# VH-VL binders against q91z69r481to671, part 19

Target 1, 191 residues: q91z69r481to671
Amino acid sequence: GRRNSHARHQDSGQVIPLIVESCIRFINLYGLQHQGIFRVSGSQVEVNDIKNSFERGENPLSDEQSNHDINSVAGVLKLYFRGLENPLFPKERFTDLISCIRIDNLYERALHIRKLLLTLPRSVLIVMRYLFAFLNHLSQYSDENMMDPYNLAICFGPTLMPVPEIQDQVSCQAHVNEIVKTIIIHHETIF
Short names: E, the ipSAE of ESMFold2; O, the ipSAE of OpenDDE; V2, 0.75 times the mean of E and O plus 0.25 times the DockQ between their complexes.

## First folded at step 3 (VH-VL)

Design d1 (framework fv_ifabotuzumab; at its last look DockQ between E and O 0.04; V2 from the best seeds 0.00; counts 0 for: pae E 16.1 > 2, placed apart)
Fold by OpenDDE, look of step 4:
Structure d1 (fold): chain C 191 residues (1-191), chain A 125 residues (1-125), chain B 107 residues (1-107)
Amino acid sequence: as target 1 above (191 residues)
Amino acid sequence: QVQLVQSGAEVKKPGASVKVSCKASGYTFTGYWMNWVRQAPGQGLEWMGDIYPGSGNTNYDEKFQGRVTMTRDTSISTAYMELSRLRSDDTAVYYCARDSEYEDYLTGSYGMDVWGQGTTVTVSS
Amino acid sequence: DIQMTQSPSFLSASVGDRVTITCRASQGISDYLAWYQQKPEKAPKRLIYAASTLQSGVPSRFSGSGSGTEFTLTISSLQPEDFATYYCQQYNSYPWTFGQGTKLEIK
C-alpha cells in the first residue's frame, strides 16, 4: 500500500514538503484518470490561491471534500518544483545525466543514472524517489489519462531538469525528456 | 566499503565534557543522516539524536537536550557528538550509525546499516 | 515517546530450534521497525528493516513480520552464531526508540 512521507526526509527534520505530499495525495485520490493531467493548465487564480495557502502554513487540500480543480492542483505541484532555488536535478549533474543517453540499454542506463543521483543529498533523493514513484504510478493510467512516461517527462523535464543556458536548449531538452522518461520507468532501479 | 571509525576511549570526571568523533568513508558523507546511540554497561541501546551532515540540522532526544551537541566537519567527513555536564550514568559505549535508507512513495525503509566500532566513555570521580 | 517492549527479555534455546521474539509498540508505527543483532563487545548489526525486509547479507533463516503495534522476529533454525542480543527499533516518530532487548542464550 501507499505510505506517507516520513520525518527526516528533509534535512530540516520535516517530512516531504507538505505542498508536494498534499498535491500528490490529492491527485492520487481524484486525478489519476484525469485526461491530460499536468499537460492541461489549471486556473492561475486557483493555483495561486492554493500556493498562497500553503505558504501560510495551511493545507487547502487536506479536506477530502475539496472541490479544487485537479488541473490547478497539478499546476501547483509543477509550480513548486519550478520555484525551487535549485532545480531538483542540480545543474552540476546535468552533463553527466545527459551523457547517460548514450547508453542504449535502458536498464544499464538506469544504473548509471542511479550512480549519479545517489551522490545527491538525502533530502533531494527522497523527494525524487517520492515524485518519480508517483509519476510512474500515474503513467500506469495512461490509457485513461493519456499521460504515458514520455508525456509526463515532457511536462516535468523542463521543470525538474532545466537545460543550462550555456547548453543547446533544443537538443538537450530532447535528451532531458528521455532521461526523465527513463527515470519514471525505472524508478525502482534508480531509487 | 562504507565504514565508520570512531575516536578512542575517554575517561572523564563528572561535570566535564566529552567529544566523540566518527569518521565516515566509502560514501557521500553529507547525504545521509548520522545517528548517535549509546549503550550503558549491560544495558540496552539508547538513541541520542541524529544529524544531517549536509545541513547540520539535528534532532535530539529530549533527555539530552541542553547537554548534547552534534556537529560535523564535511571537509573530513567526520561527525562529532559532544556531551557536557557528564554524570556517572553517562558511562557507556557511544556509537555512530548511518541511516542508509529513506521512504519510498509506496514503500519505505530505514535503519542503521553501518555502525562505528563504538567509543567507551567512562565517567568516574 | 513511543515505547517498544520486547518479549521475552531472555530466551534459552538450542541449535536448530525455531525462535520467535516479539516487539510491541505503545502506538501504531506502521512498518517502521528495524531489528538488530548485537554480539558481546560488538556494535549492533541491522537484520531487518521495514518490519520484514531482510538486510542484504543476512541469512534467510531470519525473518520479520508485523505491522502497527505487533512485530515478530523469527529465526527458523538457530545456528551457533545466532546467540546474541536482539533489539527492535521504531523509526516512526522522533525520538527513535529501541526495545529493551532480548538475550538469546544457548540452552
Scores: ipSAE 0.027, ipTM 0.573, lowest interface PAE 4.7, mean pLDDT 90
Fold by ESMFold2, look of step 4:
Structure d1 (fold): chain C 191 residues (1-191), chain A 125 residues (1-125), chain B 107 residues (1-107)
Amino acid sequence: as target 1 above (191 residues)
Amino acid sequence: QVQLVQSGAEVKKPGASVKVSCKASGYTFTGYWMNWVRQAPGQGLEWMGDIYPGSGNTNYDEKFQGRVTMTRDTSISTAYMELSRLRSDDTAVYYCARDSEYEDYLTGSYGMDVWGQGTTVTVSS
Amino acid sequence: DIQMTQSPSFLSASVGDRVTITCRASQGISDYLAWYQQKPEKAPKRLIYAASTLQSGVPSRFSGSGSGTEFTLTISSLQPEDFATYYCQQYNSYPWTFGQGTKLEIK
């Protein structure tokens, strides 16, 4: 980014939660080639320790001497999204988002997903754009890390877009994963 | 110097289409959203939509959906707005306006920092 | 859609006066608010973004404040070149929307 930016959000980082930004930055630096990232379990102890440090206002991932397990840092990122009181993809949009699967034309499908997402508050959209740009970037290393967009969608689908309790969990989950995969692949068209 | 230069004034009949161009210079065209905003005589500003020239992704205000098409040609750093099925109340000045600079992963648009000079479109019945 | 309502629609003032223009959003928009100045026959010019951050090159007599649903633009000591129409604009949620404008006139 340019040092000449005029935005005050540049100075504070309030738009992207520090924990999200720090986890993604750490993975970009040290974890792009880590096999099974987001699919292989990390240490629950380390995940909780990192999370609790952020809750105290610390940033344990800023230290260049950090010896953090990549799977644990990935776990912190997933735990953050899992713990949101309102999921990143709001439940109010669930039916509309899932219905986009019925659109056969892939370009039109992406445009419809974009339409639905762009009605959300800007603060949510900025986090979505940041996350999905990262997931797409990570997937470019799939020959090494084995995490293509399909695998990443499987790992993130339940976390980002939980199926409402009254819906069929199995059938809806496959559709959720397909929507998340579509967003990872076509993130530049959608965001 | 960052600059947006728009095409000249147009006079059209109802039912016709108009295509306004906006040529960008002095910055990386594909890295900033481009907005289109219009202003009827004596009236306020009305956002029509935007396009991200890097991907071609567009967002349109619902009241223009189906009549507006925003495109770009990245080889000549030019954005376009086409409005079809013109009616007399489409008479307005049409502006292109660039979003302010994106900083890395921490920021998004902060409004429109550079505006074109405007293109007057007159639809005479 | 988020409606933006400015008050007043017209304002008469003298050089040297302190002027305040308000903008109310129909729902919370955090600080995702910009202010524009437009002179006759000219394109708008951004004055303020992020509710309170002054655009580079804009005189320090301009200031913005507010968050959530209520915002103000203040000109601390009006100058002859400040007579123009002022618009607020939200960029929290699509579609982007403008207030109806405030025309600032002499007297």
Scores: ipSAE 0.005, ipTM 0.475, lowest interface PAE 16.1, mean pLDDT 84
Fold by ESMFold2-Fast, scan of step 3:
Structure d1 (fold): chain C 191 residues (1-191), chain A 125 residues (1-125), chain B 107 residues (1-107)
Amino acid sequence: as target 1 above (191 residues)
Amino acid sequence: QVQLVQSGAEVKKPGASVKVSCKASGYTFTGYWMNWVRQAPGQGLEWMGDIYPGSGNTNYDEKFQGRVTMTRDTSISTAYMELSRLRSDDTAVYYCARDSEYEDYLTGSYGMDVWGQGTTVTVSS
Amino acid sequence: DIQMTQSPSFLSASVGDRVTITCRASQGISDYLAWYQQKPEKAPKRLIYAASTLQSGVPSRFSGSGSGTEFTLTISSLQPEDFATYYCQQYNSYPWTFGQGTKLEIK
């Protein structure tokens, strides 16, 4: 319990968005064994209801008596990242990140990705660390849920690292998915 | 314009393997999951698995795990389904079918909107 | 696995009739349900997705409803080309599963 201004300031600076924290907590509690999690977009009505509740400052996932559809909660998490004004992986780093595909050794590739990501603001890195720790953990249940790191990279890649309009969409999307897969697998090396 | 064209009928003996092809045209082949579904004579539809052609990543129904292999060749926009150690009860029409996408996610499923014409596989002694 | 059960398995009807086919899931699947039509010796054709959304080009006499575990496909005024087998399919979770089918025959 220390009540000094320095500790309060640091706590404020390291806050994960409530919608991200709540969706991930819900999936950790109820969704780790759901087969095909993230493969559907969720029920549009329920996804919008949950998202609107968070926008009002309410937490619809804190009510233990309320049973939400796991696919809809997963869909809200994807929709949140897709809807960011600035993508989680900034457009300015796109070319450098995709270039890491040229590094054949996966460990060396992970180290280069780490170096690029460490240039990002701490607030972005905290969200990335939290999200990718979750995706790595979820993928460890792939024998039950059928969602290995590449399945998750296919589902999240386009929302986390959109391909810029001036790039070849098809080849770059494959590279994005491979980079995201690398970050999920090598989470401990990168963060 | 979007279509899936499958290879011709096959007759196999028990214990053999069969490889069915599915050639896609009229859309970005690597951007959509491809399903394989079979139908035994006079019976219903059975999902076997899916493949993401952009990477080759696959998901199989546990009933077929160890006997089915799904692959693709992106240079000719063709998906393949190989079923090994064939039994008489593998006699069926085998379909490839594209996952539908109705949102800005590349992999959001809404069922299967485009189907191949089917490939009849007969397994008999 | 989620079990999908259709009712009836066989239905005999006349042109102009209102036809209703039901699909029941063994557990809640929200609205993650598609309906397919299959004519003899042809591949299935998707009619409806998200339980109630019509596929582009499907006649408005087809409609879908339901959520959770009970779903209905309705043909408001049966036409000659509607005699076929109808299947429901859930995509709530892997593996995707289909109902056993409902064969709609002329009376």
Scores: ipSAE 0.732, ipTM 0.872, lowest interface PAE 1.2, mean pLDDT 89
ESMFold2 (binder alone), look of step 4: mean pLDDT 92; pTM 0.943

Design d2 (framework fv_ifabotuzumab)
Fold by ESMFold2-Fast, scan of step 3:
Structure d2 (fold): chain C 191 residues (1-191), chain A 125 residues (1-125), chain B 107 residues (1-107)
Amino acid sequence: as target 1 above (191 residues)
Amino acid sequence: QVQLVQSGAEVKKPGASVKVSCKASGYTFTGYWMNWVRQAPGQGLEWMGDIYPGSGNTNYDEKFQGRVTMTRDTSISTAYMELSRLRSDDTAVYYCARDTEYYEDWSGSYGMDVWGQGTTVTVSS
Amino acid sequence: DIQMTQSPSFLSASVGDRVTITCRASQGISDYLAWYQQKPEKAPKRLIYAASTLQSGVPSRFSGSGSGTEFTLTISSLQPEDFATYYCQQYNSYPWTFGQGTKLEIK
């Protein structure tokens, strides 16, 4: 009925890619206590095998009897974002996003980041909200997994928000990691 | 080219603290995790922790938590490892060693590719 | 913590011999394994990473194999400069852990 109609309208054309949703689901089930998760690139062979399966329209992570390496599933998630033709954080917004580092008050910084991100396509924002909710949740297990928000920002920053070649790589990478850390911590304020 | 040069040997009494330095050259210091590994006389290698010099973020092995502090000074590309409340069984060679680079879209550790020459710390009364 | 156990702890061999050293992990570590060579009074040198990838500049007589819990370092034809202590190290999860070492000595 009415509720189904509303749900369909809200979800129309605004879906999380299967590979992202499946990898995050797998990590939520099996990886929240894995010490150093995302610190390692996955096994190259297994990462490619999992990614190729998703590219064929299969879900290799749907079989509860399959024993997949948690680091390889984590690696697939990072590889997916690295491989996007257009980075999750568009290059056109790079300078504006990095400029938010000048805002000393972290809450005000989060609000300015939110304003910038609201200029992005809804499809991108939905993926960002989903990913950063996951990273925030994962970071709350840092006493067990040793991956605090900054550790996660170091692992994901270069992949989500590549520093353009015309920029100072060293200074900008530090700023990227700080911005990504801010988004992880202040996820509820930003999205 | 790429080098890690550590401070000289130290002799300390039990209860003292020691601070070992590791000066990096030939690469972007802030772009690579730095590990600290020790080796007691005639024994194997033991990981103590790592630090990301770009931010100062640290991860320590539980065995050293509360006694070890890792820091860095980016102006001179130098990492430090301070170990407090020294015991005789802290007598070891202490190494700094470079890990994988994360800031260039490099997503993981592959072990330690460049090592300092080691700093001998002797704890005796 | 993941425990790494090497076998043997001590190995005696002659120049020209084929030598194998085994490393076992207490849980599955996929291919997140590095091998190091350490000569007396020197820092370790990485020989292999990702279980089987040879570090640039390391002689081709060194090779690594294995996945999961069982790993092997092979030296196809032992040379005088290869007499050293060898360590495996896992980087599957924190804390990074090393095997106890295998000391390779002249027969």
Scores: ipSAE 0.637, ipTM 0.850, lowest interface PAE 1.6, mean pLDDT 88

Design d3 (framework fv_ifabotuzumab)
Fold by ESMFold2-Fast, scan of step 3:
Structure d3 (fold): chain C 191 residues (1-191), chain A 124 residues (1-124), chain B 107 residues (1-107)
Amino acid sequence: as target 1 above (191 residues)
Amino acid sequence: QVQLVQSGAEVKKPGASVKVSCKASGYTFTGYWMNWVRQAPGQGLEWMGDIYPGSGNTNYDEKFQGRVTMTRDTSISTAYMELSRLRSDDTAVYYCARDTYYEDYLGSYGMDVWGQGTTVTVSS
Amino acid sequence: DIQMTQSPSFLSASVGDRVTITCRASQGISDYLAWYQQKPEKAPKRLIYAASTLQSGVPSRFSGSGSGTEFTLTISSLQPEDFATYYCQQYNSYPWTFGQGTKLEIK
């Protein structure tokens, strides 16, 4: 049971969780040119190995002599956000966030999203700023990696902003992906 | 339960375009990537690209970039693949195939459900 | 692009035989490999994903193994319905690529 949630307990205070920082650093070093990054789940064996190492208080990604599968490191990052007790984008703000889809002008939409996100705890905003700066940077390599902002939004949307059970799953998932795409593209306006 | 049904055979002249349809049923159409794969007579399988029907976002193999267009109509759960400037070597069976997606694992494991195929013959 | 090479391209076997098909990737793909079976005039059917995980409903005589660059599909006791063409496919990175296929024919 509690082993799979250990990494989530490290997400505290105003610092970036080690697992998030380490995975992002690894991808920045080795994964920016990987075509289709985040499209697969990762190798179950490697993902479990990496997660178990973080659970033991080790950083398996600090040794540059160790070769780790890039898809598995990417998968660990997605699974970390998926496993949060409280999603990165809180359920209480869900309807207000997706309603921004009605704003056709993308810059105006970004400003409204900014207003909503500024009401979140600073600890959450710090992680969001860090993650979305990374996703924006990664998307700038889309000529090499084929992962434009919308591809990344499709891969991260369900993880970062789950559709609540009481909502229409189909239409809301499309809106979530569009909102996440907007945040990736306009992260400098939003954060 | 889960099924992909494709449009019927097409015969085209060189230089024409062809649009193949793929109607999905038995699952949430907008929640799964859809692949297009072709197979020339007596040859192997060749990936052309994929589309996410929830948004319409596409990824194409560079060999087809500029000639292929993938679209969808969510109101009828149908995906489309249009190939332009047809040549005789575009003669093939064209398949749509659903990307495997497991909610718990957040990613693809290949193609778990396939359409029956659409034969496209390009001849003068 | 990652090149997938299968061996042999053609194989003749008898019912009851143990059959092995090999797939080699031009670079490391971890376990991001699927195996498909295709019968004449039919669409492919996935047999195995993640190199060794059997698709639900596929008979246990099918098994997959391997990691990195070398992969094998084994049919432990060949049945009449198993005569088909088999393809490996990598999903490690775009574009997805397939092996050239192995045609398994009755002796």
Scores: ipSAE 0.659, ipTM 0.861, lowest interface PAE 1.7, mean pLDDT 89

Design d4 (framework fv_ifabotuzumab)
Fold by ESMFold2-Fast, scan of step 3:
Structure d4 (fold): chain C 191 residues (1-191), chain A 124 residues (1-124), chain B 107 residues (1-107)
Amino acid sequence: as target 1 above (191 residues)
Amino acid sequence: QVQLVQSGAEVKKPGASVKVSCKASGYTFTGYWMNWVRQAPGQGLEWMGDIYPGSGNTNYDEKFQGRVTMTRDTSISTAYMELSRLRSDDTAVYYCARDLGYWEDYGSYGMDVWGQGTTVTVSS
Amino acid sequence: DIQMTQSPSFLSASVGDRVTITCRASQGISDYLAWYQQKPEKAPKRLIYAASTLQSGVPSRFSGSGSGTEFTLTISSLQPEDFATYYCQQYNSYPWTFGQGTKLEIK
């Protein structure tokens, strides 16, 4: 169905947004072994064309005859999350989430992250569960695709959990990447 | 391993000052808040204040403001707590304790590593 | 200042018993609460932080629960080394404050 910018809550509802579901489905079918996926940029023209098609309510990835660059499809997924009016990880939770880096035990850190995330709207949590299940699955192919949880966290961290302008950008970005890495690895504990 | 080692016992007269030291090892001293907590004989724990060694910024409990000064020397990874105008009710064991906080602006998660304590006795 | 009140102040129990200690905050502190164990003439040791997260190396018989203003520390099967004084501490807002302590003694 249709995606409206002023009705963003519909995109983050209990139904997974079509653009997210379609891109993930495409990558699961054709991109699990693709070296450097999400790290290598696709064609910006193709990325924009695909995204615009989804904005019109079409699914450009449903046609088996269509030859799409896997890096372009990966770019669409990242662009979607980066373009959200409210980041997937809300700015209001930024300080609490980053402070989880203090917890040295990774399992304890995962449990604390879970507790924080459970305060979010259910519609946001459903999208998070879907995305992080996918990223965890993709990382299991790291021997072929060269994208372990850390590499995926570097690619998605800035997109999902942008560092507020008033914070130290360099130090906080490293912490964002570590938190996102923890969520990818401990996805079954957190969601 | 992470350790906090405090200076030895002190006996002081009322009106004097005492300065307790806390030497840190096994971690990045400038990256974690250091708390000072005291305990009078047979009594509970009382928070006095904390210091961020990286900046020198301090927070004091209002009860001790004007009498307590917390400092540090980053070259030897040592924190100090000085309490002036001592009274008999300042007789206590004084502890330093590391806060789990990673950075100055990130909130507290309690005190995970403690010094062995310094006994301060104030008597006439 | 946030006042922390523990109940009971004194508890007598036997090895193998389930022991429960309660901590109440005078205002909401979310889950910004830690539990400490202190043995005679020793420094306190942190057992739990974030109300329910067990410190690495602490036995699994210790558990914490609660949020807001009511918190509980439970020892599921008391061991000889568990006889000590227990303190809760809030770190929601300055000044940090401790409960008065609960002394756990052998029956």
Scores: ipSAE 0.000, ipTM 0.453, lowest interface PAE 19.5, mean pLDDT 85

Design d5 (framework fv_ifabotuzumab)
Fold by ESMFold2-Fast, scan of step 3:
Structure d5 (fold): chain C 191 residues (1-191), chain A 124 residues (1-124), chain B 107 residues (1-107)
Amino acid sequence: as target 1 above (191 residues)
Amino acid sequence: QVQLVQSGAEVKKPGASVKVSCKASGYTFTGYWMNWVRQAPGQGLEWMGDIYPGSGNTNYDEKFQGRVTMTRDTSISTAYMELSRLRSDDTAVYYCARDSYYDSWGDSYGMDVWGQGTTVTVSS
Amino acid sequence: DIQMTQSPSFLSASVGDRVTITCRASQGISDYLAWYQQKPEKAPKRLIYAASTLQSGVPSRFSGSGSGTEFTLTISSLQPEDFATYYCQQYNSYPWTFGQGTKLEIK
């Protein structure tokens, strides 16, 4: 495979990492109606330039006159989560999370997911709550952007909750996408 | 100025090993992937593998797996490529080339700085 | 492995001509493509990366375009120093692979 360039997750005193906050702010301002957001790739050069700027402690998205490509900013956000040494959804919780698919009642499924997630460190939960609130909000613009909760789950699922190599990749990926979709839709119940 | 300086030409018999060096200067050696690319006389470019000098992690093309070893010495900013069990069709110019993207996790932009090349001739 | 195929393999042209070289990938590589120029007995020099971004110091007569599987290198007004062999390279997936090369010769 291609070398994956990733912004590494840093413990930040339980505040939202600057790269996450800045990318989400930018998308909320300029990208809510952008068709295919997160599905369409941005420019590799711009994604890496933005990522490197954040790694230097700069905020390349703070200037209102900046004309960054929205797909590149979206790509930086995905790259950040894909690059975490420990995925946002820890590998140790994979089997427990995926087993929630067996719960047919969606409300009860959401409550069980909530119970599992509440065992995670507070720093992880703060980022999850922030990200999934954003994804839920973005999905409310699906008439314009064509990205409903399922489409967003397909884009983020592999990044946030990678399937372990010992598991069946195809069937587990479908389950991951369904769990992530549930978290986006039932964000208010879970967080 | 950024530059890569390679060791001199080598003549080897079939079955021998060759070790080519590439000395980097003018940049942070440990921050950039180093590629090895070869070119047989009158032929095109062939990627052999890369190494991240900061960690020593390597990737090899399957064609060379088991015969190639890439290493580095960070104290002298030098990368090495050793190819064993040489055959006559290993006769080529061997290049080291720096990946243009700074980052231990970095995606590639391709190769922006190249060594002058080391001619390796395998004959007899 | 991703196979890179260049067209044409050989090209004869005159100073002042517009020259185009095409590179096709056997599968989608987004914009993870570089173009190199190599003169006889010299190391290659990168001209373009990310399909269309010109390397600093490379003359503006060189341009790159394309995405996915079809890519083009264009020299808008050929100069004497441009006669060389040109290679495309994908860096989407390991192993990195090069096209077979296009040799540009004077007519």
Scores: ipSAE 0.006, ipTM 0.455, lowest interface PAE 10.6, mean pLDDT 85

Design d6 (framework fv_ifabotuzumab)
Fold by ESMFold2-Fast, scan of step 3:
Structure d6 (fold): chain C 191 residues (1-191), chain A 124 residues (1-124), chain B 107 residues (1-107)
Amino acid sequence: as target 1 above (191 residues)
Amino acid sequence: QVQLVQSGAEVKKPGASVKVSCKASGYTFTGYWMNWVRQAPGQGLEWMGDIYPGSGNTNYDEKFQGRVTMTRDTSISTAYMELSRLRSDDTAVYYCARDEYWDYLSGSYGMDVWGQGTTVTVSS
Amino acid sequence: DIQMTQSPSFLSASVGDRVTITCRASQGISDYLAWYQQKPEKAPKRLIYAASTLQSGVPSRFSGSGSGTEFTLTISSLQPEDFATYYCQQYNSYPWTFGQGTKLEIK
């Protein structure tokens, strides 16, 4: 693989990765009303074909006459984050992030999360800001697409913030999803 | 072995509420979506909604919105479906069924494990 | 909502016959389709998912094909235990929807 590509571009990496930008653009154009978007992973054949195209330096989503399945494009976005050598939310910050669950006031929780995330490299923070702005925007269409911030947190939580093996998997997964939900809802406060 | 065991048959009057339970065993209850599907006598299958037991998040079919409530109790690995303001056309067998959503790899592939069903009869 | 239509609604066949059941979606659903078998007074059992992937433990005489809007379930050599009602289900988008069912009866 292309694992480590995100980390290897830290010094030039104030640019959004093409695969992320292209998938998000496609979903903004064609997927905001799709009911249950991100709930399914996409067709494995199409997901692999799209991902391999990006790995060859092509943009399979640049054609405005694109006939790609929306679930497969959504699946590529999830697969990209899952495949990162270092998860988008670094394992070193896991315990501190999860501890924010103890803060009952949601605004104060958001401020504490912001404080933790601001310690991350700029390249990571730029990608986070871009992704969570998108997820917040998508969730505003939840009356149409049925994907509120809670549903999106369930779909993205395990991918963005994996629970370390030394932790209680069940309780920590619930906390991860709650933290991700908070970031989606309060993205303007956090970023 | 993975199993879903549902509560027994119910007979209710129009206007009443019914609450059906579904006890899960043999897997991590909080890691999989749970669907509720009903089947009226001599009719096909109708999706009512789903719940993610890890957080309690629910999605309901618009036809049932306002009358259905899905909940769970993680301490006993049990999901519940409550339907209020019952009508005679709510007479059906109600099923719980596990949707395969554990992580990115599994996704949703339909419903791989089903409860035995609970018959609900609404009669005056 | 995506409408799923099965053909035929009723089918009579003999043991050893090759049987095909068709399912049509009102819009494109890629390969997000499952097939279920339901015997009288029993819960449904998933046979196939992703249009063509056979569930573990299901006999190889069952197969699925299709993509987009037209799908087929095939039983290559019908056995006595296969007489049941069969349902297709799409999971492309909420709400999940089922076909009306195909009842397979012995001749």
Scores: ipSAE 0.530, ipTM 0.833, lowest interface PAE 2.2, mean pLDDT 89

